# VH-VL binders against Small ribosomal subunit protein uS3 (rps3), part 1

Every score and structure here is a prediction.

Target 1, 230 residues: Small ribosomal subunit protein uS3 (rps3), of Nanoarchaeum equitans (q74mz4)
Amino acid sequence: MASKVIRKFIQNAKLTVFSQEFIRLYLRGANVSKVIIRQTPIVNRVIIYSARPKMISEERKAHLAKLLELKFGLEKPVIEVLPIENPNLDAHVIAERLAMGIERNIRAYRRLAQRYLETIMNAGAIGAEIVIAGRLSGQRGKTWRFKAGNLRKTGTIGQFELDRAFNIAYLKPGVAGIHVTILKPDAEIPDIIEFKSPEEISIEEIEKIDKEIAEKMKKYLETYLLAKQM
Structure headers, positions and changes below count from the first letter of each chain, unless a header shows other numbers; antibody chains aren't numbered by Kabat.
ipSAE, averaged over its two directions, is called F for ESMFold2-Fast, E for ESMFold2 and O for OpenDDE. V2 adds 0.75 times the mean of E and O to 0.25 times the DockQ between the complexes of E and O.
Where letters were taken out, [cut] stands.
Atom coordinates printed by the task and the answers are left out, and those that the model quotes come from them; centres of patches stay.

## First folded at step 2 (VH-VL)

Design b01 (framework fv_benmelstobart)
Fold by ESMFold2-Fast, scan of step 2:
Structure b01 (fold): chain C 230 residues (1-230), chain A 118 residues (1-118), chain B 107 residues (1-107)
Amino acid sequence: as target 1 above (230 residues)
Amino acid sequence: QITLKESGPTLVKPTQTLTLTCTVSGFSLSSYYVHWIRQPPGKALEWLGVIYYSGSTDYNAAFMSRLTITKDNSKNQVVLTMNNMDPVDTATYYCARDLYGDYAMDYWGQGTLVTVSS
Amino acid sequence: DIQMTQSPSSLSASVGDRVTITCKASQSVSSYVAWYQQKPGKAPKLLIYAASSLQSGVPDRFSGSGYGTDFTFTISSLQPEDIATYFCQQSYSTPFTFGQGTKLEIK
């Protein structure tokens, strides 16, 4: 028998995840990195890390707060925007820019991935990987992998040194999932290091994750656009 | 095909209000930002403001007190209103589509020259 | 406001030459710089965005680089149709600001 306290915690965790996804969608183009929601008895602080914090105006923050309260029942939301130091080393920023670039020109997906990979490495990354999965120009369930430098991975419960992000490109044939992994300079590198090649990531695993997240984000976008027209 | 076209008066007297309309085709104002930019004859480009797909706006502080940008998604139109026109406001006015949140302008209207003179 | 300063204000070059234009921001703009080409009587055309990303349909002889405050735009082999005024723009924060322009002429 789960206590009401445990049920409340689980429901709260789901609300946080869905709220973060909606915030990224609403502020798409502002190069949002991570989004942290800190609940207190007084206020719910929404901390948004952005490569372009001045692009998130006070009016946009006010409207977002209203939507979070109305759509997610988030009580007394207070939105705080903080800068990130190096956008070219931030996986979320790169993933968003790639997704939007592919949406503008699907045929350029390989060239865009390679150019962003170069951008990441020129910014000083130790290693980086970009994985694009989905139906591009009518192709079925194909995965494209791009890698540069040296990526290192250590298995600990809840701790990894890699910066990872996922985003989706909204295309006429459907959606394409974009996964970005960056190993930054000054990252702590443990003595025991595991390196997994991109070929070990299966198409089925990526497609399963992509479909679940894509459907939720697509529904949020459709609901938002409909509400805006009414 | 993606197009933007500015329309409105080409001559404005000092102290009058300027109203320019940007009519778009080939994309939805529900999905893209639209910027207004001007260029005085022989000078550099000057950014005026942007309207987001949400309907929210950001303005250049130099014009904020007299500038309003609105839109009507159903009409495919973005409207710029600027009060208290002065001869120094003489310029070619452009509307342009945002490169899907990169805040670079990928498609531009042809521009409309607005002359402010008595 | 962030000021964008271009160098040179004008230049003359021969067909086939490598042409370089620089742009300096008065404060860091990260990688958020775009480059435009404008021919007389026409609207500007986007060539480069995010400092180094080539816009779709733009010839690969055009390239950009830079980070922070110093940015470079290069034409690797100048063609006659490249005669135009070129502008840089920072897209980091509002108000977005443009350089004063570089007029490129054939000698």
Scores: ipSAE 0.000, ipTM 0.482, lowest interface PAE 13.9, mean pLDDT 80

Design b02 (framework fv_benmelstobart)
Fold by ESMFold2-Fast, scan of step 2:
Structure b02 (fold): chain C 230 residues (1-230), chain A 119 residues (1-119), chain B 107 residues (1-107)
Amino acid sequence: as target 1 above (230 residues)
Amino acid sequence: QITLKESGPTLVKPTQTLTLTCTVSGFSLSSYGVHWIRQPPGKALEWLGVIWSGGSTDYNAAFMSRLTITKDNSKNQVVLTMNNMDPVDTATYYCAREFGYDSSGLDYWGQGTLVTVSS
Amino acid sequence: DIQMTQSPSSLSASVGDRVTITCKASQDISNYVAWYQQKPGKAPKLLIYDASNLETGVPDRFSGSGYGTDFTFTISSLQPEDIATYFCQQYDNLPYTFGQGTKLEIK
């Protein structure tokens, strides 16, 4: 009995992690930050925090609910979209805005990074760093670092005040990884979830549902793993 | 309910400074940018500038030497100041919001205020 | 600056007609185009964003399409309440720029 209960718990944890990452990729452009899945005996509530709630139409919610049920086995998913209180202090929001802004105008990458860095600091961050890695200009792949304020923490564990995000800009010459780190003035409950290998995600089965999402997920995960090894 | 409303003088003499206030309700200025746009009678819309959620500003180069946009998040107000007004500056002035930093269009607009510049 | 050129400058049509307005950008702006409706004495109202996305509460007879430099705005079946001036806008780069407007009239 115990082993059955333990296996169910592990399966549910993995399902939650993969579902959250799928939702973020599916809703790319809506500046999704936090995704919370709350399981109840009656319904599974999927709470999505977005800086652009209008980008998530009722039709997109309905389609997403069907995909979550079909692909991840979430029973009776109910999609709820909530606004983000301080999008300029949210690393996921900034990373997506930067990625999509660079995709829209690749030559503006320096200007956009500096402007977002200023925006983060003006919103009250103690420090912030934006790292862009890839081929944006010139002969070689490069890493560009933009930093403001103070990211140095004295003493104890700094994870409570650090907000980190990674995103990818899809460019004609390739891809560029974007890393955003923000040190906030107030301590927060750490929002860290263990990321597991994707052996339980079938790219082929996702392609049957939506080829574009499968392609983006494959490229995102591949580039994320490469960037994480840097 | 989301609203924006412009207020300020409707008559300005040449060479004087115009100050307009945009008061917002139903959303936080820390989460949205606010743009100023004007429209001369019978003409097209002309973008003047923006103050982003974080407080940084961008201005149309044609106006930046005489234009300043500021805000006070606690008062829910955005202020446009334009120096050296000229009769050609006669227009209806609007404030409008955008989604976060990257605009997805200007989704809510104030009613507009007609500013007439004459002696 | 990015120039937005609309055509036609004015258009006369009958109720029930399909009407199309075009907008050309002087450089590639991807899909970062919005369309607005403005009735006399009123502020502009957002109808379409990201070239083809319909704003919430806007009737589905309005649609947009295009990518790069050429964009179109369509009313599939003109209603009397649709008589207004329509503007396109780019938000790919600063300064934001608007088309000169298309005045839509009956007949």
Scores: ipSAE 0.006, ipTM 0.450, lowest interface PAE 11.9, mean pLDDT 79

Design b03 (framework fv_benmelstobart)
Fold by ESMFold2-Fast, scan of step 2:
Structure b03 (fold): chain C 230 residues (1-230), chain A 121 residues (1-121), chain B 107 residues (1-107)
Amino acid sequence: as target 1 above (230 residues)
Amino acid sequence: QITLKESGPTLVKPTQTLTLTCTVSGGSISSYYVHWIRQPPGKALEWLGVIYYSGSTDYNAAFMSRLTITKDNSKNQVVLTMNNMDPVDTATYYCARGYEDFWSGYSFDYWGQGTLVTVSS
Amino acid sequence: DIQMTQSPSSLSASVGDRVTITCKASQSISSYVAWYQQKPGKAPKLLIYAASTLQSGVPDRFSGSGYGTDFTFTISSLQPEDIATYFCQQYNSYPLTFGQGTKLEIK
């Protein structure tokens, strides 16, 4: 186990994670789920799965490619946007839609959570849970849980068949963390491969690139850690 | 209670540049999208463009060559600049807040009062 | 661009009448349609979004329906204060586009 080889692997993994989170924040509103960066001999392909691909213009893709090259050192990036097969069964899509809906109307948080839960179940989910944690009433922080269907919570790690996502609603009283869990019909167990820790994101490095994005990411990480504790 | 207010010149000569400012209160432009929409007298609404929380923009292709939208988060202001004004650009110009989500998507729940810009010599 | 065709261009009705306005998209836009009310000299007011969802604070006599390319907006019992121009808008893709408007007047 050469330390040098392991360190190089970790550095590349961190760069990929930062690039993926930057892309998701940059394209907030386009309902981005998966972001895959594939290196080829000619070009680095950046594949973005979006529920609203028509909202990502050619100009916006070109600008994103330039930013990835300049700020993350990604050589010859080519942005490809692909649709999501079923956005109503994608936890990242639902979490972003719910966060932005609550930002639009804080008072509707219960109604929106219940409607999205219904939307998920009507799309064929076996079970789903939406957790909202934060200050929505202007008083001390609280946690609200909305659940439908059957979720497998216990069992060996390899038996969990859940798609999980986290997002933040930016509100006048502060922020609210939104967690979405969906148990999909065909049990692909994609979350084992998709498990990602926001703690691996370097806020200091992002701040050197863009202060506004770094500020939003600081709120994201802090709210994620608070919601995870609850 | 989010309030948006447009300000700028009400009369512009042909070939001149129009600059309009949207001042937002009760919310931060760092947290949502701001759109510009115009309406010629007695005609339909026409979408011009949007500036996202990140400062990135998307424009209606019909105006892209002469339209720029910028913002200053510290002043909570969004600025629209349109070059080479023509009498057909006479319209009431609005700034409006929009959020992208499944249910409400890029629909506009808060609008400025609008400012009529007349283009004539 | 997605063309939004609104019908009728103008309509005259009596207080208490049921009023229906239609909007047709040149291609499928799922349920990504909003409806606005605009009174003379005022900014538009959002009434309906996602084709059928009533905006908070809007009276329940207003409703919307439709999916794909054909959408309808209904006022179940017309009131004097409902006299305005109504617009549909698609938000499925850029550029965002609006219908030409329907001017509603009292007979």
Scores: ipSAE 0.000, ipTM 0.467, lowest interface PAE 14.4, mean pLDDT 79

Design b04 (framework fv_benmelstobart)
Fold by ESMFold2-Fast, scan of step 2:
Structure b04 (fold): chain C 230 residues (1-230), chain A 120 residues (1-120), chain B 107 residues (1-107)
Amino acid sequence: as target 1 above (230 residues)
Amino acid sequence: QITLKESGPTLVKPTQTLTLTCTVSGFSLSDYYVHWIRQPPGKALEWLGVIYYSGDTDYNAAFMSRLTITKDNSKNQVVLTMNNMDPVDTATYYCARVDYYGSGEWFDPWGQGTLVTVSS
Amino acid sequence: DIQMTQSPSSLSASVGDRVTITCKASQGISNYVAWYQQKPGKAPKLLIYAASTLQSGVPDRFSGSGYGTDFTFTISSLQPEDIATYFCQQLDSYPYTFGQGTKLEIK
């Protein structure tokens, strides 16, 4: 039993989350990590953290702003792109790089996972894990785990930050889910709205906004659930 | 300054094995991929293979049966070995650095190249 | 293998001219194309990657465009030091393949 005000707040929060995920899908290849939407009295600032800022042209920003306004009802969106301090310690960046790499050459999945674990550890991570689930060789679905370093926190002191990301490799036989977990030396509290797993997302609500986005989100949820079973 | 330099024999007889060394400076082989490319005189560039951070490799299928790429991170060296050399293998051989970034790659810098002539 | 076809195979132009070289892939390769300059006796030098991104230190008279199968490389105002052979490369899938080259000469 929620009041009208609380229901509207929850609905706005869902639209914000959907907009953030849509932005990552739309700008796939630009290694987008954090997306922040900040409302001001005059404009809605959309701040996109990217490992490849130069890949996001003014034309792409203008088109994205138009899509966010028309499809998500975001008032007066202004797109701002900022660089990522250390892309090699960012789980979203690594997950996208790995997903797109596997899409180019499915046979390289093991080598790519090992390579990115080395990249993450060399960048100063305490530990990292890459999990790949799907059909990457043969006709059977499998799960592969690749680990380096130590992922568990020790003692009662929270001195470490855990960064997690999920991405999808779109393959001819289907999809493969990719999970990246990185344990960093610095503790940090994210300033984002907390929400549970994708089971809380309404595909019907998304479909009312854009059918193509709904199809991509449905595929995302299916792959996430498959990977979660691991 | 980042440099790569190829070294090895400039003359090889048919059926012999070619061994080339690429010595790198200004970066770590633990952080970058190294590719081998060759160019026969007056012809197009031909990709041979790559060695990754892990020491894993991928080869052009046309050469896979006689080509091996290895490395020694402590010596800053990548080694290409190609068996059963033929006069058609006469070419300038290059090693090049590449970084893998978001499924994108680019070859920069390249070594100066070393001309290997295969003749009796 | 993906075949990269360049045209023209050779080109003569005057200083200050706009020069265009094209490269066609035998299948779709998105934007995974690089362009190189090679002078006699020297290693290739990267000019452009990701079809349109100019490499650091390369003069802005060089540019690239294209997506899918058709790619274009342009020199907006030809300079004497630009005489060289130019190559395209696809970086979509192994084996990476190169175009046959375009030899550029100044009249």
Scores: ipSAE 0.006, ipTM 0.427, lowest interface PAE 12.8, mean pLDDT 79

Design b05 (framework fv_benmelstobart)
Fold by ESMFold2-Fast, scan of step 2:
Structure b05 (fold): chain C 230 residues (1-230), chain A 121 residues (1-121), chain B 107 residues (1-107)
Amino acid sequence: as target 1 above (230 residues)
Amino acid sequence: QITLKESGPTLVKPTQTLTLTCTVSGGSISDYYVHWIRQPPGKALEWLGVIYDSGSTDYNAAFMSRLTITKDNSKNQVVLTMNNMDPVDTATYYCARESLYSGSYDAFDYWGQGTLVTVSS
Amino acid sequence: DIQMTQSPSSLSASVGDRVTITCKASQSISSWVAWYQQKPGKAPKLLIYDASSLESGVPDRFSGSGYGTDFTFTISSLQPEDIATYFCQQYDSYPWTFGQGTKLEIK
């Protein structure tokens, strides 16, 4: 029974990773941070933490639930949206805002990164780093690093949470990968750990749902790998 | 509380250059983006351009050839200069901020009172 | 440029009525829409941002919804002080553009 239990656990973990990444892409713009899928005997609760919870309308929730059920096999999904206590300390929120800001005005990329660093530090972070990597209007692949505070204090007993996020700015001539790292003071570590990696995304499975989304996910993975090398 | 106030000439002759100043109190223009928007009498709002905290700018393409926005952080002032004024440019001109720190990111949460500029001979 | 088409151009309603105004974008703008209230002789005031988020200090009778190209603004129970012109705005891409406005009057 151990082998069967282990196999089911792995299948459920894989489904969770795909579902979480798809949800983040589908709800791009809503500043989604954590996505937790809780399986119960009655329903699968999909808990989405968002800095813009009102942006996730009842229609979007209904469509998302249908996609999760129909395409990912998630039984009886119930979408619940919760607000983020401090969006200025949330790496995923900052990464999305920065990515979309750069998409709106590529010229402002350096200044936007610097401003978000100040926003993060003013919110009480111990340290923060923003890395922008990619091709911004025909130049060779380049990395820009913006850092504030101290990210090197990783060994203090149970007092720090390191929050990391990745996002992509979609530009007409190319893309830019955005990495945000925030070191938070005195954060509680949740029992649930995200084992998310862009490398674990199945482009083939997403292609069956929506070819446009699959193209974005492929671009996302390619940009992530480029940024990871830099 | 942050306040913005526009100042400058209220009457401009055709072909002249308009210069308007937006003075900010209660906050630093280094902490947000400042936009210029205008509204012809009884008509819709029209976005003119923005100056970022860095001093870089973006303009509505319709005005780009004759519009310049600059700022002086030490005076907490943003200046709009528009060349070759025409009667159709008669409008109330507003400066407004785009917050970089609040949930209203990208929206104009604070506006100046507006200044009516009439272009006629 | 993204065109914002607002309807109706004018609306008369009674105190206590539910009032709905719509905006249609010429292309998808996600949720990047704000709604402003403008009283005669005054600057616009932000009411709603990100299509559905209520600005701080704004009464909860005001609400917004929509995604993509279709957006709505609602006043659940009209009050006398709500007489104004209402504008939608997109901030998805430059140039930022506004709807033509809806003038709200009491019957």
Scores: ipSAE 0.006, ipTM 0.429, lowest interface PAE 14.1, mean pLDDT 79

Design b06 (framework fv_benmelstobart)
Fold by ESMFold2-Fast, scan of step 2:
Structure b06 (fold): chain C 230 residues (1-230), chain A 119 residues (1-119), chain B 107 residues (1-107)
Amino acid sequence: as target 1 above (230 residues)
Amino acid sequence: QITLKESGPTLVKPTQTLTLTCTVSGFSLTSYGVHWIRQPPGKALEWLGVIYSGGSTDYNAAFMSRLTITKDNSKNQVVLTMNNMDPVDTATYYCARHEYFDLGYFDYWGQGTLVTVSS
Amino acid sequence: DIQMTQSPSSLSASVGDRVTITCKASQDISNYVAWYQQKPGKAPKLLIYAASSLQSGVPDRFSGSGYGTDFTFTISSLQPEDIATYFCQQANSFPLTFGQGTKLEIK
């Protein structure tokens, strides 16, 4: 058993990760990249990087703050939305756009993947890879890989940054996981937001607050578990 | 029922300031933002700006230097003020409410008010 | 600014015909497109949002599709009351921009 101090630290880290994933799901469609939660003695500052920052209404920010307080016990949350400098070089933005595009037209998944791969490379990436895993064309579970440029760089450290994201296309009746990897030419220090399993999130508690969000969380958990089996 | 209605002068002289009022019913301005959109005769719609439920604003950069949007929640009114009117500003002016979760889509519109700018 | 280009600028069709209008964005806007109907002397009415979602109360003969830069609006069986000008709108970024409109008339 870890000491009380260590156990509290681990629990706080888990809550932070799950609240970040909850925010990404709640704001699905806003092309959210990274979410940073910084706790201070006075306020919890929630910084959301979005490709559509002005499209997140003040009403929705207020509702999100209330949900974070009720669901995750985040005291005095202050929601700040900041723009992404180049959304075409952001793995999370590309992954969400691709997932939603596939949901609109499942049969276009190959064309969409190639289109976004081209978009990434035209934006100045050194290399990129898009992996789609799931049942898209009535076939058994398969994996499709689309790659451009060079994802391996050897030599001078700090000249390149690797960006990774995962998203899920919500299909009827199938499911598809989408993985995007982009190698960028800059060496900016990354704000670490790791993809974590949403298994510890209580769907029943969320449903008491917002039924639509609970439905999305339930589908996300189900599709995540199915994708892990492929 | 949800309604929005524009009111104000129908004729403005060049260089004057236009003031239009949008009166809402059936919803609270503390829960929804309101946008102003105009349409010159026979032309496309032009987005002017928005005032959010919390009172902050965003404007189309093309109009920002002469455009102000304010509101009074207790009166259920949103006010558009545009300075230095020119004949090219002749248009039907609409106020519209955005959907709750996405301010990019307009689910309810006022009937519009035609503002003619001439001497 | 994102430019929205509609085609055709006008079209004539008969009652019962399938009518298609297209809209092209100058850059990728994902699925953030709306379609509005505007009758003479009236405010626009939201028909479709998020490229293909039908607004409540709108007849199911209206539909939308598309992703990225190319979008389509369809009336499966034209009715007399559908005579109007139709506009597309991008909702991806500020400023919000509209297409120039397509005037639909009966032959």
Scores: ipSAE 0.007, ipTM 0.517, lowest interface PAE 11.3, mean pLDDT 80

Design b07 (framework fv_benmelstobart)
Fold by ESMFold2-Fast, scan of step 2:
Structure b07 (fold): chain C 230 residues (1-230), chain A 121 residues (1-121), chain B 107 residues (1-107)
Amino acid sequence: as target 1 above (230 residues)
Amino acid sequence: QITLKESGPTLVKPTQTLTLTCTVSGGSISSYYWSWIRQPPGKALEWLGVIYYSGSTDYNAAFMSRLTITKDNSKNQVVLTMNNMDPVDTATYYCARGIDYEWLPYYFDYWGQGTLVTVSS
Amino acid sequence: DIQMTQSPSSLSASVGDRVTITCRASQGISSYLAWYQQKPGKAPKLLIYAASTLQSGVPDRFSGSGYGTDFTFTISSLQPEDIATYFCQQLNSYPFTFGQGTKLEIK
């Protein structure tokens, strides 16, 4: 039974990663950062952190829930939207704002990158980097890098948090990829667990984060996923 | 503050259909979970079913063959329909709001005042 | 279905007394349990959820504990307004089920 539960958990983790990306695309413009999906025997809770929570109406939540059921097989999804404490230190928020800003005025990409880099540093980041790659306003395919502060404390896990995000600016000449990296003081994770890449996640890994949460999660995975298969 | 109020017939004859309406004020039914729970005189509470903000439903298997829960977001109302009423269905019927907490699916933080439905000839 | 059994079915105590009510589930429900207070002619009121978490606005003389199959609800110093029937509810699986209730009276 343990092996089957572990296999189902890994499969569910893959579903979670893909559904999180779908949610960010569906809610583009609402500055969505982390998305947490918690499965229980009764409902699937979808917790969405947004810098513009008022932009996500009850009707939009209902439609998203239906899409999550249809595209990802999430049963009884319940969507909760929570505000982001500091959107200027959130890589996903900055990446989306920058992408949409460039889409509105391609020629301003350098000025926008510089402004957001300054905004990040003023909000208390230790270091930040913005990378833009693609064809911008008739330019040949190229990569632009903007840096501030110090990002070289790589490997200081639990003392500083490294936040990374990728977004795409949709332009008439094609697309431009936008990468944002922010190094900031370690942030507390309250009672919510954000799932990682499928290759990295396991029940043992969850146990290392919080034993009480891991116990509850194992109980629900056994009850919900195994019962679902019958 | 949020307020829930049940309305509908107080007397139903055997074999008839019961329809109860829960009107919510001070909050929207397009969020949270909305359940119907009943209590026969002097007995324990019985959970009947829930409608999610999405419009999906789950029912207690004991009642699902004759029970339907619907909602109208524009009127802010949750409706219970139960077919083929029997004297044993005599009870006070409550609507209740369910709210999330961590790993719990939801718990009932607001209840309507309840409406007594008597089934007799 | 999960059966919830409460003990005692009724209880008389004096103002200021410590009152304890127990609830037993027919199978393990972790901490997925809530406690409600119901006064005559009124709807139930949520007091405790997740077995031990006090609902906002509820006096701190009320407390809960337990895990798995055995749960306890306590009133540390009984007040006149606490006269009511108390119910436990499991939140582990559908259908949600409730205990039969414990009627609390003041001597």
Scores: ipSAE 0.000, ipTM 0.406, lowest interface PAE 19.8, mean pLDDT 79

